# Designs tried in a protein design chat: VHH binders against tRNA dimethylallyltransferase (miaA). Part 5

Target 1, 307 residues: tRNA dimethylallyltransferase (miaA), of Elusimicrobium minutum (b2kdr9)
Amino acid sequence: MTIIIAGPTAGGKTDLALNLAKLIGGEVVSVDSRQVYKYLTVGTAKPEGEYKNGVYNVDGVNYHLVDFLDLDKTYNTGSFTADASNTAYNINKKGKTAIFAGGTGMYMQSYFGGMDVLPKADQALRAQLADIADKEGKQSLHKMLSEADPESAALIPSGNLHRVMRALEIFKLTGKKASELRTNGFADISQNNFMVYIEWDKEELNKRIEIRTQGMFGGMLKETQDMLAKGYTRNSPGLRSLGYAEVIDFIEGKKTKPEALERIVILTRQYAKRQRTWFARYKNMYKADGSALNAEQILAEYAAWKK

## First folded at step 1 (VHH)

Design n1 (framework vhh_7nfr_2)
Fold by ESMFold2-Fast, scan of step 1:
Structure n1 (fold): chain B 307 residues (1-307), chain A 124 residues (1-124)
Amino acid sequence: as target 1 above (307 residues)
Amino acid sequence: QVQLQESGGGLVQPGGSLRLSCAASGFTFSDYAMSWVRQAPGEGREWVSSISGSGDSTYYADSVKGRFTIARDNVKNTLYLLMDSLKSDDTAVYYCAKDLEYYDSSGYEDFDYWGQGTQVTVSS
């Protein structure tokens, strides 16, 4: 019923998913927190497509959960899980295989494993919440928690800022209330799903990231200029996607092009490292060599996995 | 170009004190939260402390709370970690870290730009 393709950014997930979909007459569901945004194609590595019968289509393949969200809107694991459930249901109703492809590990875990593990602390988010408490007073965070998760707010005293911030952090990162989440053992989603992980040597992946970033800059510059002209800003959630702040800094004269590119490469390598660490926890993945990807071989492995 | 330069590490006796500094350049220092992260021999990186851009909000790992103080000087673009009552378990390379420029739903604690690090050794 489903095939999961995971791997680091710049790893070849999109091409593998498209080639598999063509072989089996399947459809792709994107597992990516950035490709959901409209207008941002180059910097999010969204496959180039066109709408056919109201569905985003890439070279004859329907590609779901891309290109639908306004840049002023946020997207989280809860929203992804709901949208992915509806999308997979509709694909299966047509008698087709859903191919889930992406690198956003929390989204995969939320949908396939029910998100039984609490996210690690997000220092950037904690710093933002700390700034709110600093400027507006400590009661402001408890009010935010009361609005997002009234059960947790009733349980956690307003003076316990550490616990208030943690509950808000969980809600903001997962879209689920801390009061709803129970800390259970981490569900290994690779046990019950055919899951492919595209492996790369670290040095080779780093070279691919550098080359890709160089090739993307011109397109990102055009996209960024167009979005700023429409009234979006560096604070628009969509423009917080990796690399766009650096492009804005270049446009505003705060960075040279080499400085912006160097920064984007560093951030992208950090993201790839986080993805590698996340996916290392799954013990039953089929590991595909990124330098020798073969969709027909993957399909044969899937057939063998089904018995 | 973002640069972070740590200093102030060294060898100190248990119960002693050290003051670490991190000189920041290439960005508007006061606009970003800053953190200290450490890595002990043979272990992964552990978050130690964070301070808001304004300097009024501070956060500490339970292992250092009451012993360490994070501070910043936005005029000098410098971050500090004042370490009191040092224990052998505090032996680590200490890194200065700038806050992330974007949100990532992966849930990791990776930071934007690590400095080169400064070694702290607590031994008799």
Scores: ipSAE 0.005, ipTM 0.148, lowest interface PAE 11.2, mean pLDDT 82

Design n10 (framework vhh_7nfr_2)
Fold by ESMFold2-Fast, scan of step 1:
Structure n10 (fold): chain B 307 residues (1-307), chain A 120 residues (1-120)
Amino acid sequence: as target 1 above (307 residues)
Amino acid sequence: QVQLQESGGGLVQPGGSLRLSCAASGFTFSRYAMSWVRQAPGEGREWVSSISGSGGYTYYADSVKGRFTIARDNVKNTLYLLMDSLKSDDTAVYYCAKGRWELPYYFDYWGQGTQVTVSS
């Protein structure tokens, strides 16, 4: 059994998910591409918790898919789908409900809809693959595909360099085999899942983002200084999280504090707008008023939906 | 062993042109794809362009497509970036990079960089 809580950044998803989990004895699975990183708590809006029996625990609630990835590592749709599948299986095996909460819409669509978003062509990667074909022959790329994705290799002729290269590109960019991708029709995940979307008035959300960003800056500064001292850089995947480049610019004297804050606010508002656009594609969500969130009401709606 | 040395940067007015060069040594240059990557003041690194070992395939970021041309001379072990119609947004340190052919996006060697400033 699964409940999905979606909404824009700064929308109150974490508090709603925690309160709901406490009411039903459930566990939370984070749907967030940045909260996976260790050490970055404030800027990723990761809920503050502690480890209990090897699991990150927030106020008595097990909170999964946070705080496990080193900053030098990447995380993608394929990684999320595999981790989320294993995590949900283990939660359900204990007879508990998995509450998926986050704002990374692509991750939700890939996991629940079974339809994967294909990456755009990556010209730098294509140049690297073309170089391999140039120096080792086109059969070398087909051999790489055979090792990464045997099913695609069986379907794509070894002489079709373009198709072989595309299949390798998909695997390298997403961590998913082209043969595993589901691209047949858009699956409205709100049709088959109880899905909550936290709605905010645009101007009210923008005010919340501005206030939150001001409050986060000090903590982000400390985290960033600690990570730079450990040898991580602005090019470390974890530090490419929203807002950290601006904090690094402040540390390096390239931006004043007001300039850094202004840029973080602009980027965060743009992110919230992209999330709003993404989630507008789902037609059967329960719309929850962000200014009046109530976990007992959400639970009642879930019971009615499940009827 | 591997060395990459950029040159050709400088100050130029908007609409102007520059040619960057990268002298490579310590590896079989013609067997590796080469790339240009830039870093603007206060920004992260941005991939600009790549060229295959043979020179048969060239790729460009959307922001520079139609304005920049990547080229190589495998006899002289030199990579070039020909930059036309320069804009203020092109102001950055430009790095020559050698890729790791078996691992995407990971450059195992970088040059020291050359500064390009587009100012009126």
Scores: ipSAE 0.000, ipTM 0.203, lowest interface PAE 21.6, mean pLDDT 84

Design n11 (framework vhh_7nfr_2)
Fold by ESMFold2-Fast, scan of step 1:
Structure n11 (fold): chain B 307 residues (1-307), chain A 123 residues (1-123)
Amino acid sequence: as target 1 above (307 residues)
Amino acid sequence: QVQLQESGGGLVQPGGSLRLSCAASGFTFSSYWMSWVRQAPGEGREWVSSISSSGGSTYYADSVKGRFTIARDNVKNTLYLLMDSLKSDDTAVYYCARHLGYSYGKPYYFDYWGQGTQVTVSS
């Protein structure tokens, strides 16, 4: 049993998920690329919790996939999918509902849609492939692609070295054909899952973002100073979370407080817009009005959806 | 249209008691954490107390702990602040505030405020 709650940053996803979990005796799985990090609570909007029986607990609700990753570590869709699968299995094994709540659309798509993470460019492998093209001609690489992935070879002209190399790179790094990953298509995860999307009027959401950013600054400043004192830097993956670079710029005298706040607001509004664009692709979501969120109403909609 | 309306303020002697109410309308009250925040003359706003959406969790500022009790009635859509052993330092305008819904614990963020109710503790 699974419920998905999606929506933009500052949209009320956490509170809706917690209220739903209390009503049904469920547990929350965070779908957020930043709440995974230790020490960064305020700027990542991680709900304040305490460890209870070895599990992060927020107001009586077990809250998974938060507060476990060191700031020097990266987290990706593959890591999320593996962790989410294990977590959901353990929640369901207890006879409980897993409530997935977050705004990181790619993580939701990866887990529920079975989307694999495409590998990053491998410069050593690309150099090897480029050397083959230089010595034997670009037709040689296309022949290699025809043998490894004939469907991709049919779609990609032999003269398009960049596309040929990318398809070969995917195959050599993953063992999977680029054509198989492409022909799986973009699965509409809302078709087979009860998925709630929290909708906000643009201007109302913008006001919420501004209020939140003003209130978060002091806590982010303290967190950032503590992390820098521990030897982390602006290049630490955890400190690349939205807003922390601007706080570091303030600490280093590169921005005034109003300049830092203005930039964080702009970046957060841009992130919310990207989230709205991402989630607009799902056609079977239940749309919840952010200004009138009601956990009992969402539960009634879930019960109706199950029938 | 969200509305929060406070009542119950007034003049009270030191050591006295007062009960504030906040009537909420225009939203699903039972889905939101609620707070009381006060502002003394010439001072900034000071958070006083918070209550979870169900009423199962309550939090208090150190200055009021043991003297004030926050409560809610989700059937009546009303928030309460029961104030005992009042001191002159408790003199302030008291505001009912709705949490920006992801803030379980500190720091607290509020998206809607009432108009306030004056509490004066004086002999």
Scores: ipSAE 0.013, ipTM 0.510, lowest interface PAE 8.1, mean pLDDT 86

Design n12 (framework vhh_7nfr_2)
Fold by ESMFold2-Fast, scan of step 1:
Structure n12 (fold): chain B 307 residues (1-307), chain A 123 residues (1-123)
Amino acid sequence: as target 1 above (307 residues)
Amino acid sequence: QVQLQESGGGLVQPGGSLRLSCAASGFTFSNYAMSWVRQAPGEGREWVSSISWSGGSTYYADSVKGRFTIARDNVKNTLYLLMDSLKSDDTAVYYCAKSPRYYDILTGYFDYWGQGTQVTVSS
């Protein structure tokens, strides 16, 4: 069996998932593109835990798909789908419920919907690809595409830089070849799964984001200093997680602390708005009041949904 | 490794004041939210107050709001609770508690606790 808990950043997803897991003897699978990284706990809102028998454990609950990836590595929809499938299989094989909790909607849609979701344009990645073209010549990107996706390279002329870059972007962000993607239809995953969405009043959520950001800054600063000391940079994939560029700007004297905090709050509010827009597409979610979360009530709703 | 040591408790008359201190060591104090939790004789633990890593955000239980003030000194690695207008109902052992997460100060869960300091409000 499977329960899905979704909601905006700072919404209480982790605490609800942990409390549900304790009630039913379940295990949590994180649906988060940033919590996969090692060393970044505070800024990614990763629950603090310890390894118990080789598994990351939070207050007695096994918590999967966190804390395993080096900061120089990229994680994408294809990687998530493969890892989540294997993890859920092993949890269910033990007769336990897998609780999927997170805010990365594209990962949820890809895994539960069984279809490919096209990524939005990634401005930083496009800038990197443009830099490669400038340094190595116009044929360099087409050669990269030929190695990653030979079928797309055969169909896209080397002079059409926009199409070449898009095909490479899709491959780098999803791990799938543009030539192989299934884009037919959009499955409403809430129709066939018990899916909870934690709903907040916008002003209340904005206050939570502000308080959380203030509370996170010191820890993010320490984490960032430690990572820079180890040789990681602002270009390391893990340090492109929301808020770390602003902390680096503070360390380098490019922003004051109030300027860094203000920017992180703005970016976090924008992220929460994008999450609300994404999850609004699902029409059969159980909406839980974020200010009055009750794990026993959610469990009762799950029992009613199954019948 | 992690240590929290409370002090400043004692006997006080109703309407009096006390200042509790908690000396923290073994972790980066300035990176964590901190809380005060109390336990009256024969009763369960009651959350009293929490303060963010910077001191910029503070929260209080309704029973102490307007009477107690939580504060911290990140240079001295010390947490404080300033208690004014004390009532007999404030009689309890007061514990210094560390949040397990930097970012959420209102979780109701704590990963490290001090030994406690006794506060008795009696005439």
Scores: ipSAE 0.000, ipTM 0.158, lowest interface PAE 16.7, mean pLDDT 85

Design n13 (framework vhh_7nfr_2)
Fold by ESMFold2-Fast, scan of step 1:
Structure n13 (fold): chain B 307 residues (1-307), chain A 123 residues (1-123)
Amino acid sequence: as target 1 above (307 residues)
Amino acid sequence: QVQLQESGGGLVQPGGSLRLSCAASGFTFSSYAMSWVRQAPGEGREWVSSISGSGDSTYYADSVKGRFTIARDNVKNTLYLLMDSLKSDDTAVYYCARGLYDESDYLGYFDYWGQGTQVTVSS
């Protein structure tokens, strides 16, 4: 069972997801490319949590795909879909509902809709598959592909090791069949999923972004100084997160604090506009008023949708 | 209104070179990250490379790193992909796309696609 909560940055997605999870005994899967990074809490708007039994926990709710990635590591749609598939499997195996909450639309589309963009090669996985082929023969890998993706196995001859390995790699990294990802089409994920979109008036959202950015600056400054002291740089993938380059410019004397804040606000508003444009393509979302969010009402809408 | 039009594809022998172009119109080109995405026969789409709006940051798939170079001309509203040391596995339709495929969600989306240009690498 799955619920999707989407909306623009600063829109209240986290609080709604947490309150809904508490009502149904669910767990949250973050759909956010910034919150994956360790150490960056304030600037990424990561919910404040603590580890319980090795799992990041926010007010009694397990919160997945946050706070696990070193700042020197990259994270992309392929990484997200692989991690989300494993996480959702484990949540569902416990008989619980996975609540996907975030604003990274491309990650949602890649996972739920099989967006027509493939993961990059995983050399460690390919080495493991090559070892299987070497000891058990090429037919062994083709049998694995036949079990995972029968349509791809029918298309790809067993002797074509490279194509068989690529199809298996796609399945293992994304949880989706290569045969499904070969179709050219942008699936409307709101057609087959209960999907909530948090709507805001543009001017009200812009005010929220401005206030939030002002409140975050001190925490971002401390985080940035700590990361630079650890040897990370402006070129570290984690520090490319929205706002941190501007904070580094302030630290290096290239921007005043007002200049850094103004730039962060502009970039955040542009991001929110791009999120609104992205999510406008989904035609079957339940639209929730950002100024009047109510988890009980969302639960009632979910119950009606399931019938 | 947004339009992306690729050109420069063709047939080349292994080890050859090609330069792809993408002419963009209907939006402020310099304000958007741009990408190249390819689709091989019988396969799904594979991200190839991305460039930031300013051109200061570039990203590459491991399969093309060191062989391909992404570039842009913000005065001419044109995106380029310079492809060197072409391999048979590079055979695909190459699409120009608005947006970025990487770890940063504030730069990342593909909301408009070109029609594609065919690249065939064979003897």
Scores: ipSAE 0.000, ipTM 0.231, lowest interface PAE 11.5, mean pLDDT 84

Design n14 (framework vhh_7nfr_2)
Fold by ESMFold2-Fast, scan of step 1:
Structure n14 (fold): chain B 307 residues (1-307), chain A 121 residues (1-121)
Amino acid sequence: as target 1 above (307 residues)
Amino acid sequence: QVQLQESGGGLVQPGGSLRLSCAASGFTFSDYAMSWVRQAPGEGREWVSSISYSGGSTYYADSVKGRFTIARDNVKNTLYLLMDSLKSDDTAVYYCAKDFTYEDSGWLDYWGQGTQVTVSS
């Protein structure tokens, strides 16, 4: 009833998911924190589609949890799990298979594992902690962290305000130490779900990222200019998507085009590496060669798995 | 397959010096901040020092500032800790640690096997 397709950015997840959906008459649920945003298509690698009878449709396949959120809104693990649950229920009610495809590992873990690994950001709490740091200094927050979670304090420099605040936020919201959450039980969602991971040679993936980034720049530039003209800013949640700050820097004359492109490539490679590390936690994935993806073969593996 | 291998520890007299190394493999070393942490006998872990991915920024615990220097060689994928004016209180197992952003993959990643430093007369 459910198939999961995971892999790094630029890995071919969308094409594999679409081809698989066509073979089985399924529908795709996007597992992506950025593709939810309206207007940002090119830079979020949202598949190009059109609305058919009120549903976003990509080459004959219904594609869910994309293109619905205004740029001034935030989206988080809790919102994703609620939306994904309702979407999967409706797909299955029609007698169809839901294909979950994406690279936002925390969303995938939260939905299939049944609980969030880490709590979402609390802006009110962060404002309170920022006020303490402003009035009493960064060392004051680090001292609070040392008392609440000495293991996290040992690994996070007092000068790294964002990391100190996040560890304190986790403790204040959950009563659990961030150090305990990272070392304690992580449900292996690949134990109970057919999960495909698209593997790439590092060098080949890096080439794909570079080529993709070069091809995306013009479209991202137009999207960014249009959004700024509508009154959105670099602080709008949607425009904090990977690459858009660099495009804004180019528009504002703070970066040349080659400088912006180089920075986007670096950030995208770092993101792909974080995704590889995340998904390495899952021990029972079917590993598919990114250079030789075959939807018919994935279907055969699924048939073997469900026996 | 992330691997961190510390070396360079040993027995040294008070006032002496040691150079610790951490050989990194299985990831693009130059993309990550790196840290040294230590654990003294019977005590909890203490953060010692961190260095940014480029080496342009360094951070030190107050207990070691002015005595220790953190450095990296991104060509050799190696992290260093240069320890001068060693004190008996510096006796600990020293660990190399990889710092990782918590957007999608968690916020702390990998620790090495550790290297023992003993400062005694």
Scores: ipSAE 0.000, ipTM 0.115, lowest interface PAE 15.3, mean pLDDT 82

Design n15 (framework vhh_7nfr_2)
Fold by ESMFold2-Fast, scan of step 1:
Structure n15 (fold): chain B 307 residues (1-307), chain A 122 residues (1-122)
Amino acid sequence: as target 1 above (307 residues)
Amino acid sequence: QVQLQESGGGLVQPGGSLRLSCAASGFTFSDYWMSWVRQAPGEGREWVSSISGSGGDTYYADSVKGRFTIARDNVKNTLYLLMDSLKSDDTAVYYCARDLFEYWGDSYFDYWGQGTQVTVSS
């Protein structure tokens, strides 16, 4: 079985996940697009940990999919889904429960719902499909689409080569049907998974964000200075993480500390609002009060959900 | 219930200007980032520009920076793309999308318009 812990930034997801993992002897899989980066701990709210037997460990709990990616590398839903699948397989092979915890809703949807964003055009694949159409006729491509994605084939006339090729391209590059992705591929992942959402009053969460940001600034400044000294820049994918551009502006004299802090708070509140909007799409979540989080209560709810 | 409807596309000469509009309905428009995404013939989707719910933050692809302006009217629930100094390389279908944009450039679009064709040729 799998447990999903979701909620906004600054919401207490990490502490809840760690406490739950300790209770059930589980391991945590981070669902976070920023915590994957090495060297950036404070600004990404990565839990403080140490490597044990090659695995990042936080207070006795193995914490996966953090601290492994160089700042010059990008990470996306496809990378997350592949890594999460391998990680969950290995956790389950050890007879342990995987607890997925994070705020990157798109990653949760990709892994549990089996959907992703539409891929970019692949020129080599398009050339291959165009060659098939030239040699075997447009009906041949439509037949391929009928076999791969019957719903798209019913909607796209065989003579519309461009649309037929696009639908086949999506299927061949992602393994997902264009018809499924046309409805944005949204499956309510809370329907088939025990999913906890940490709820906060807007004003209380905004206050938590402000306090947290003020406490993080010194650590972010140190991290940013270290990364710039190593040759990374504001254009390095890892340093595009929320807040680091503002810290760089402070270092370069383009912002005062109060200006940088104010901007980080604004951006973080906007991010939290987008997370709240994303997770409102899931209709079967167990809603936990952020001001009164209790791992034993969550475990009891999970036990009831399994019945 | 959520609906996005583009308009304003057409044929223009190189160096010309065009204004795209996207009428949004079925949701609280001011709560969402909105984006323009284009798809040229033989190319994949290319992100063009994004605007925050308040309109206070805008981002542009390097290929359009200084030539395009994204704007919104939260009273009219309308997104705009003002395109100046158009080039043949700007020829594409332009889509309005409701954007779950992450500050660092990650994005996922949960609703799309039908698209509007922009052709830049002599």
Scores: ipSAE 0.000, ipTM 0.262, lowest interface PAE 10.7, mean pLDDT 84

Design n16 (framework vhh_7nfr_2)
Fold by ESMFold2-Fast, scan of step 1:
Structure n16 (fold): chain B 307 residues (1-307), chain A 118 residues (1-118)
Amino acid sequence: as target 1 above (307 residues)
Amino acid sequence: QVQLQESGGGLVQPGGSLRLSCAASGFTFEDYAMSWVRQAPGEGREWVSSISWSGGSTYYADSVKGRFTIARDNVKNTLYLLMDSLKSDDTAVYYCAKELYDFWSDYWGQGTQVTVSS
């Protein structure tokens, strides 16, 4: 089984996920594009943990997809979905529940439901199908259609490449035959998953972001100095994580500490707003009050949802 | 392992131009169609452009047709997006994608931020 915890940065996702994991004997899978990087703990808000038998462990809870990637390497949705699939499989194989917690909405959408906006059916997939026709000939597409949707293939001549491609695009994008057409462009992942969204009043969240950023600066400074000493630069993918460019500007004398802090706060608030807008598209989430988070209450809601 | 790495984004004024690049590795680049997809803040992913394996066929979203040009270099395993007459509505993170003919692309890069602002 799977539980999804989403919400804005500084919203309390980590504490909620850890408390839930303790209650159900579960493990956490981080859904965060920057917590994957080694050495960057404070600025990525990676929970403080230690390795226990080769696994990153936070207060007795195994915490996956954090702290494994060198700063010179990139990470993407394809890497995330592959790693998350393997991780969830191994957690479930041990008889445990995987708790997915994070704020990188694109990673959640890619793993649980595919894209929320499909490439334009008539144009994006046509390029791929045209590629097949270029390589294997026009009849190859009609053969594919005959296997996927025999009724449409009977109605569309093999020489009508445009109509054959359209019928295949419909099948590939919707999982339904063109002869039985039903569009389903948005995969609302909250429809089929217990998904919690931590809601905050925007003023209260903004105050939390400011306080958190002030508290993080010293740790980020030390991390940044250590990484620069190791030969990493402002162009290293890991150091492009939110806030580290501003810390580098401070180190290089291009910003004062107050200027760096102000900029980090602004960027973090903009990120939180983008996260709130992203997750607003999911219509079946359980909304949890960030100021009154209760893991036992969330567990009770999960039990009710499952029935 | 499939890897895609975008570059070339930045801040530009309306009417300006940018050239995005995507370095591909971990697969036979010349055998696959490639695409550019973008995501504006608070929006879903929007397909922008695709190019066939040979470069012989190109396709564009209506919103960018006549302004953007997709190109590829199969010797260098690199995909390009040449963006002219940029508008504020073009502000987004741009991703290159390996398109599978039986699935939506499961392989996206880190993205490159394009901001069009005065």
Scores: ipSAE 0.000, ipTM 0.184, lowest interface PAE 17.2, mean pLDDT 81

